# VHH binders against Abasic site processing protein HMCES (HMCES): the designs that were tried, part 187

Target 1, 269 residues: Abasic site processing protein HMCES (HMCES), of Homo sapiens (Human) (q96fz2)
Amino acid sequence: CGRTSCHLPRDVLTRACAYQDRRGQQRLPEWRDPDKYCPSYNKSPQSNSPVLLSRLHFEKDADSSERIIAPMRWGLVPSWFKESDPSKLQFNTTNCRSDTVMEKRSFKVPLGKGRRCVVLADGFYEWQRCQGTNQRQPYFIYFPQIKTEKSGSIGAADSPENWEKVWDNWRLLTMAGIFDCWEPPEGGDVLYSYTIITVDSCKGLSDIHHRMPAILDGEEAVSKWLDFGEVSTQEALKLIHPTENITFHAVSSVVNNSRNNTPECLAPV
Key: E = the ipSAE of ESMFold2; O = the ipSAE of OpenDDE; V2 = 0.75 times the mean of E and O plus 0.25 times the DockQ between their complexes.

## First folded at step 17 (VHH)

Design ub142 (from ub0 with N58T; framework vhh_8pnl_2; at its last look DockQ between E and O 0.76; V2 from the best seeds 0.77)
Fold by OpenDDE, look of step 18:
Structure ub142 (fold): chain B 269 residues (1-269), chain A 117 residues (1-117)
Amino acid sequence: as target 1 above (269 residues)
Amino acid sequence: QGQLVESGGGLVQPGGSLRLSCADAGFDFSHYDMAWYRQAPGKERELVARINYGGTTTYADSVKGRFTISRDNAKSTLYLQMNSLKPEDTAMYYCAAGLEYDSFEYWGQGTRVTVSA
């Protein structure tokens, strides 16, 4: 995964992240650093995206089932990194392979500390190799959405009203991530950054791309992944596998340029 | 096929130079780590050079001082300047790109380099 969409207004995004805590109480995640949230139809690595994480990471003795939402840098910077420039990391940390997650210090260490997060997105983009052309066809991949009588597809958003209806009820893609906290050598604010765990693609997506993010499908999977206080690393890793519960459509080449931030990025062609 | 396409391979004499290119016009690789691999007949594929998205380079010991990896993000093109070529450099050269830690998702079909007198 090298490109995502996360364009919902903050309030809509927050509501879309409603959850029940361990006691069954309906809650909204509390924001940390809400000003760092930058909605975009075209999120690239090194940009900030919102993630969910357990409140226990910030508050001692907190209920670990409670959730915080925070924008973090895409591309994990490990806490032990001593250079002042994250771009000097030897290996790309945009994604972490599930099969080697426990072999890589950059991921194993924060994972062992319970630093699991859920990366939020409208969906992600992948590019298919096209036979006979030198160009790749981009696809937008996302959870199947509930068809409302009037706004059953992204393509039906032909009016502002329909558009709002579609996105107000949008089921966000929830991807398994690992985050870490890095203190710059020169001082300054602690950097929170994340990597997306990747797996082999499901059969439905395999013709588009052979790799996909580990998607946490459903509230139980999301809750278990986040709740590092009650769920061990070993148990959490059982949640990491391909899922067939995705849909996709072809989009225009507008998304190819990371500077393009318009609804056209995810619109069906 | 919309894939990484290597070019610039060929026959060259020992001591000669070649410049390999790898391009994918339909894909922005600006955030990707990229690398050149090579595989000689009867040998395993080996890393020749790597360049991360920030421009940090790493070389195999066998090519240090002779080869230079570079990238042009605007052109979505990777380069390998090969100087002082040796017969031991004879191989199929592959371009690779990836966002995964210590892994590459995208591979070219390769370009053949032959160094012979």
Scores: ipSAE 0.857, ipTM 0.926, lowest interface PAE 0.5, mean pLDDT 92
Fold by ESMFold2-Fast, scan of step 17:
Structure ub142 (fold): chain B 269 residues (1-269), chain A 117 residues (1-117)
Amino acid sequence: as target 1 above (269 residues)
Amino acid sequence: QGQLVESGGGLVQPGGSLRLSCADAGFDFSHYDMAWYRQAPGKERELVARINYGGTTTYADSVKGRFTISRDNAKSTLYLQMNSLKPEDTAMYYCAAGLEYDSFEYWGQGTRVTVSA
C-alpha cells in the first residue's frame, strides 16, 4: 500500500469517525493539529494523513477508549533516529510487514509503548500488471458501501459528478498502523509519523496485487487496536490478517502521477 | 516476478564496464526504495546496491568503489554503473522496488552479466 485517497472536508471526515467510548457515550474524535490536514484524492508516502489514536497517549488519566484524530507523516521516523533529515533513513517505513513486525526495532519499540493508530482513507490504490503487456491497470480499493436513496450506486457507469452524492455517508477505510514520535536533534516540533501494517492479499485481491494493508473491519476491531490501555500488543496483533470484505473498480491512469489531485483519480472507467 | 524490466546486460572482458537499467512504464517509483540484487550459478541471491527514496545508497563490500547505483525519478528508471568488472561479478542481475521495510515486493525477471575472456 503506497497510495490512498483521503479527500473529505475536515467536518465530513470528523462526522464519519463518530464512535462510542467504553461507557457507551457517543463521541466525535478530538482534533490535534487540524490545520495540517490536507485532503487529496492522491496521497503518497511522506504526505500527512489523518489517523485515530487513543487519548491516553496525550493525557495521563484519559479513558484509553477515547479517541484523538491527528494528521501524521506517512513514513515512520523512529524515536531513536539521530540525523536531522528523515530522508536519510536507510530503510523505507511506508509499510511494515505483519510477519516480521516484532523482529524490527523500528516497529517493536513503538508497539511496546502502545503506539497503535488507525489510518483513515477513502480507499487505497494498487496497480495490476496486465498479462502480455508492460502496462499497469490502477484500481481503487475500498470498503463495500451502504446504498442509500440519496447517495446513489457505486457502479461502473457512475460519472465523476455523481461521486459527490456517495460521500455524505461514506464508510472510511480503517487500516492498522503503528506510529512513533521523533524529536529532531537540532530542535523544533515533535514529528508524529506512521507506517501501515501489510499482509498477504486476500483471495479477492490476489489478481490485482499480492500484498494488502491490514484492514480493521468494524468498530470492535478498531476499538481493540486503539485501546492500548486495555488490549496488549499480543492480543492486538491477532486483529492483523487479510480480509475479504473489500471491493474495487478500475480507474484512469491519471492517478499514476501523484501530483494529480482530482476526482478523476478514483472515478470508475 | 517480472513487474520491472531490466536491460543492459551482456558479455564483457575482465576490467570492462556495463550500465544496467531498470524501468517500468507509467508507474511512479519516486517514493520507493530500489535495489540491485544478483545471483551467480550455485550461489544465494545477494544484495548488490540499495538506494532509498531520498538518494541514500548502500553497497555490498564486494562492489564498493566499482559500482554506482543511481535513480532518475523523472524517467522512472534505476541504474547500476558497473566498472572494473571481474569474473566473480558474473550473475543474473535483478531490479527490485518496495515500500515495505527491509523487503521488496516488486521484482524484475533479470538481465545476465557474463565477465570472461
Scores: ipSAE 0.797, ipTM 0.892, lowest interface PAE 0.5, mean pLDDT 90
Fold by ESMFold2, look of step 18:
Structure ub142 (fold): chain B 269 residues (1-269), chain A 117 residues (1-117)
Amino acid sequence: as target 1 above (269 residues)
Amino acid sequence: QGQLVESGGGLVQPGGSLRLSCADAGFDFSHYDMAWYRQAPGKERELVARINYGGTTTYADSVKGRFTISRDNAKSTLYLQMNSLKPEDTAMYYCAAGLEYDSFEYWGQGTRVTVSA
């Protein structure tokens, strides 16, 4: 997973993240650093995207079931990193494989601190190599969506008003992530950064690509992944597996260039 | 699986040079770590050189000082400049790219390099 869409305005995104705390109370996540949120149809590694994490990471006696939403850098920078430039990291931290996550210091250390997060997106992109040609076919991959009042899906939007209604009720993709906090050696703000955990693709996606992000399907999975106060690392890792509850459609090559930020990136072709 | 396209292989005499290229049409690898691997007949595939998205390189000891890995992100192309070629450099050379930690998810079909008189 190396490309996502996360384009919703902050207020729409926040409402899509409504949840229940451990006492059953309906809540919205509280923002940290909202000015660092940069919505785009075409997010790439090293850019900022919003993640959910437990309030307990910020307040010593907080209810660990309460959620904070904050933009973080995609590409985990380990807390122990000593250079001033994250591009000097020897290995890519955009994704971490679930099967070796506990063998890699870059991920084992933050996991031991309970630094689990949920990475938010409209969906993600993946490229399939077309047989008989060297061209690749990009796909937009996302949760199945509840029908809108008129057409019910992103591909059926027939006007600007219908497009707005599709996204007002969009079910965000929720991916399992690990984050860390890095203090640059030459000073400045602490950098929060994340990696997306990957797994083998489900059967439904295997013809597109052999890897997929670890998707947390439903509020129980999201709550358990976030709640490091009540859910151990060992129990949380049981949530990490492929899912078949996913859908996709082909998109144009406009998305190939990461600088293209337009609805065409995810429009069906 | 998704595949990169290598080119520039061929037959050269010992002491000669070749420049290998690797690209995928229209695909942007600028955020990817990339590498060259090789496999000689009867041997296991081995790392030749690696370059991260920020330009930091590492080399196998057997090629250090003779080979140079580089990337041109504007053209989405990876290169391997191979100088002072030896018969033991004879192999299929493969391009690889990845975003997973310490792993590569995309591979090419390879280009053959033969070093003989």
Scores: ipSAE 0.703, ipTM 0.854, lowest interface PAE 1.0, mean pLDDT 90
ESMFold2 (binder alone), look of step 18: mean pLDDT 82; pTM 0.830

Design ub143 (from ub0 with A35G; framework vhh_8pnl_2)
Fold by ESMFold2-Fast, scan of step 17:
Structure ub143 (fold): chain B 269 residues (1-269), chain A 117 residues (1-117)
Amino acid sequence: as target 1 above (269 residues)
Amino acid sequence: QGQLVESGGGLVQPGGSLRLSCADAGFDFSHYDMGWYRQAPGKERELVARINYGGTTNYADSVKGRFTISRDNAKSTLYLQMNSLKPEDTAMYYCAAGLEYDSFEYWGQGTRVTVSA
């Protein structure tokens, strides 16, 4: 996973993240650094994306089931990194393999501190290799959308004009992430950055790409992944596996260039 | 079957030079780590050179000072400049790309390099 769409305006995104805390109270996540949120149809590594994390990371004695939403840099910079420029990290941290996550210090250390987050997106993109050519076919991959009185169900045959109407009640993709906090040695603000955990593709996606993000399907999984005050690392990692509850459609090559940021990037072709 | 296309391999005499290229016309890999691996007959595949998305490089001890890895993101191309070639450099050379930590999920089909006296 190395390209997502997260285009909803801040207020729409916040409402899409409505949740219930441990006591059953309905809540909206509280923003941290909201000015750093940049909606885009075409988010690449090193850009900022919104993540959910437990309030307990910021407030001593906070209810660990309460949620903060914050933009974080995609590409985890470990807290121990001693150089001034994150681009000098030897290994890419856009994704973290589930099979070696506990073997790699860059991920084991923040996991030990409960630094789990849920990465939010409209969906993600993958490029299918076309046989007999070196060209790729991009696909937009997202949760199945449920028909409501307002948004309706999304079908592969729906026109781009009809897609515009479904965003009011769009079910956001929720991916398992790990974050860390890095203090630049030359001073400046603490950098919050994350990696997306990856797994082997499910059968439904295997013809598109052999890897997929670890998707947390439903509020129970999301809640357990975030709640580091009540759920241990060992228990949380049991949530990390391929999922079949996913759908997709082919999109235009416009998405190929990460500088393109228009609705055409995710519109069905 | 590969996802990247290598070129530039061939037969060269000891002490000669070759420049390998790796391209994918439909793929923006500017955010990917990239690398060159090689596999000599009867041996395991080994990492030759690595370059991260920021241009930081790392080399196998056997090629340090002789090989240079570089990338041109505008052209979507990875290069390996190979100087002072030795018979021991004879191998299939593969390019690779990835976003997963310490792993490459995209591979080419390889290009053959033969250094013969």
Scores: ipSAE 0.793, ipTM 0.884, lowest interface PAE 0.6, mean pLDDT 90

Design ub144 (from ub0 with A35S; framework vhh_8pnl_2)
Fold by ESMFold2-Fast, scan of step 17:
Structure ub144 (fold): chain B 269 residues (1-269), chain A 117 residues (1-117)
Amino acid sequence: as target 1 above (269 residues)
Amino acid sequence: QGQLVESGGGLVQPGGSLRLSCADAGFDFSHYDMSWYRQAPGKERELVARINYGGTTNYADSVKGRFTISRDNAKSTLYLQMNSLKPEDTAMYYCAAGLEYDSFEYWGQGTRVTVSA
């Protein structure tokens, strides 16, 4: 996973993240650094994306089931990194393989600190190799959406009014992530950055790409992944597996160039 | 099967030079780590050179000073300039790209380099 769409305006995104805490109280996640949220149809590594994480990471006595939403850099910079420029990291940290996550210091250390997050997106993109051509076919991959009288499907959206109806009740893709906090050695603000955990693709996606993000399907899985105060690393990692509850459609090659940021990037072709 | 296409391999005499290329015209690899691996007959595959999205490079000790890895994101192409080639450089050379830590999800099918009189 190396390209997502996360284009919802901040207020729409916040409402899409409504949840219940341990006490059963309906809540919206509280924002940190909301000014760093940059909606886009075409988000690449090194850009900021919104993630959910436990409020307990910021407040010592907070209920670990309460959620913060914060933009973080895609591409985990380990807390121990000594250079001033994250681009000098030896290995790419856009994705973290589930099968070796506990063997790699860059991920094992933050996991031991409970630094689990849920990465939010409208969906993600993958490129299928086309037999007999030099081109790849991009696909937009996302949760099946519940159809109501007011929510249209992506395929039926052909005007600004119809697109607003699609997004008002959109079920965001929720991917398992690990984050870390890095203090630049020469001073500056603490950098929060994340990696997306990856697994072997499910049967439904195997013809598109052989890897997929670890998707947390439903509020129970999301709550357990986030709640590092009650759920151990060992128990949380049991949530990491391929998911079949996913759908997709082909999109135009406009999405190929990460500089393109328009609705055409995810529109069906 | 690999998803990247290598070219530039061939037969050269010791001391010669070759330039390998790795391309995929249909995909933007600019944020990916990219690398060259090689596998000599009867040996395990080994890392030759790596370049990250920011241009930071790493080389195997056996090729330092002789090989140069570079990338051209506008052309979606990775290069390996090989100078002062030795018989022990004889191998199948593979291009790889990935976003996963210490792993590559995209591989080429390889291009053969033979260094012999």
Scores: ipSAE 0.785, ipTM 0.886, lowest interface PAE 0.6, mean pLDDT 90

Design ub145 (from ub0 with A35T; framework vhh_8pnl_2)
Fold by ESMFold2-Fast, scan of step 17:
Structure ub145 (fold): chain B 269 residues (1-269), chain A 117 residues (1-117)
Amino acid sequence: as target 1 above (269 residues)
Amino acid sequence: QGQLVESGGGLVQPGGSLRLSCADAGFDFSHYDMTWYRQAPGKERELVARINYGGTTNYADSVKGRFTISRDNAKSTLYLQMNSLKPEDTAMYYCAAGLEYDSFEYWGQGTRVTVSA
């Protein structure tokens, strides 16, 4: 996974993240650094994306089931990194393979500190190799959406105007992430950055690409991944596996250039 | 898997030079780590050179000072400039790209480099 859409305005995104805490109380996640949220139809590594994480990471004695939403840099910078420039980090940390997560120091250390997060997106993009040509076919991949009378159905045949009508009730994609906190050696603000855990593709996606993000399907999985106060690393990692509850449609090559940031990036062709 | 296409291999005399290229027609690899691997007959594949999205490079000890890895993100192309070639450099050369830590999900089919008199 190396390209997402997360275009919702901040207030719409916040409402899409409504949840129940351990007591059953309805809540909206509380924002940290909301001004750093940059909505886009075409988000690349090194940009900021919104993530959910436990309030207990920021407030001593907080209920670990309560959630914060915060923008974090995509591309985990380990707390031990000693250079001033994150681009000097030798290995790419955009994605973390589930099969080696406990073997890699960059991920094992923050995971041991409970630094689990849920990465939010409208969906993600993958590029299918087209046999017999140098071209690739991009696809937008997302949770199946509940159809409403007003919004109409979504799919390859829907117009861009119909797509815009569905955003008010869009079910956000929820991907398992690991984050870390890095303090620049010359001083300045602490950098929060994350990686997306990846798994082998499910059967439904195998013809598009052989890897996929670890998707947390439903509130039970999301709650257990976030709740590092009650759920151990070992138990949380049982949530990391491919899922079949996903859909997709082909999109135009406009998405290929990460500088393009328009609804055309995810519109069906 | 053949998603990337290598070119520039060939036969060259010891002490000669070659420039390898690795391209994808329209895909934006600018955020990907890019690398060159090689595999000689009967041997395991070995890392030759790596370049990250920021231009930070790493080289195998056997090629350090002789090979230069570089990238042109506008052209979606990775290069390997090989100077002072030795018979020991004879191998199939593969490019790879990835976003997963110390792993590459995109691979080429390879280009053959032969260094002999």
Scores: ipSAE 0.792, ipTM 0.891, lowest interface PAE 0.6, mean pLDDT 90

Design ub146 (from ub0 with M34I; framework vhh_8pnl_2)
Fold by ESMFold2-Fast, scan of step 17:
Structure ub146 (fold): chain B 269 residues (1-269), chain A 117 residues (1-117)
Amino acid sequence: as target 1 above (269 residues)
Amino acid sequence: QGQLVESGGGLVQPGGSLRLSCADAGFDFSHYDIAWYRQAPGKERELVARINYGGTTNYADSVKGRFTISRDNAKSTLYLQMNSLKPEDTAMYYCAAGLEYDSFEYWGQGTRVTVSA
């Protein structure tokens, strides 16, 4: 996973994240640094994306089931990193493999601090290698949406105008992430950055790509992943596995250039 | 799955030079770490050189000063310039690319380099 769409206006995104805390109270996540949220149809590594995390990370006595939403840099910079430029990191941190996550110090340390987050997106993109050619076909991959259950496809969005109407009640993709906090050696603001945990592809995606993000399907899984005050690292990692509850459609090559940021990036071809 | 395409291998005499290329016209390399590995007969596969998305390079001690890794993101191509080749450099050379930490999800089929008189 190395390209997503997260284009919803801030208020729409916030409402899409409505949840219940441990006491059963209905809530919206509270924003940190909302001015750093940059909606886009084409988010690449090193850009900022919104994540959910427990309020307890910011307030010592907070209820760990209460949620904050904050933009973070995609590409985890470990707290122990001593260089001034994150691009000098030895290994890529866009994704973290589930099978070795507890063996790698860059991830084991923040996990020990409860630094779990849920990465939000409209969906993600993958490129299928086409048989007999070096060309690749991009796909937009996302949760099944309400109206597709009856029609069997996204057929209600058969034009750009109808596609825009689909966003009113869009179910956001919720991916398991790990974050860390890094203080630049030369001073400046603390950098919050994340990695997306990856697993083997499910059967439904195996013809597109052999890896997929670890998707947290439903509020119970999301709540347990975020609640580091009550759910141990060992218990939370049981939530990390492939899911079949996913759908996709082919998109145009417009998405290939990360500078393109238009609805055409995710529109069906 | 490893569908990167290597080229540039061949037979050279000791002290010679070769430039290996790894290309994928449909693959956006710009955010990927990319690397060259090699495997000599009867030995484990070993890292030769790597370059991250920012252009930071690392080399195996056995090739430092002789090999240079580089990338051209606009052309989706990775290079390995090999100078002062030794018989000990004889191996299959593999291109690798990935976004996953300490792992490469894309691998090539390899290109053979033979250094002999």
Scores: ipSAE 0.760, ipTM 0.869, lowest interface PAE 0.5, mean pLDDT 89

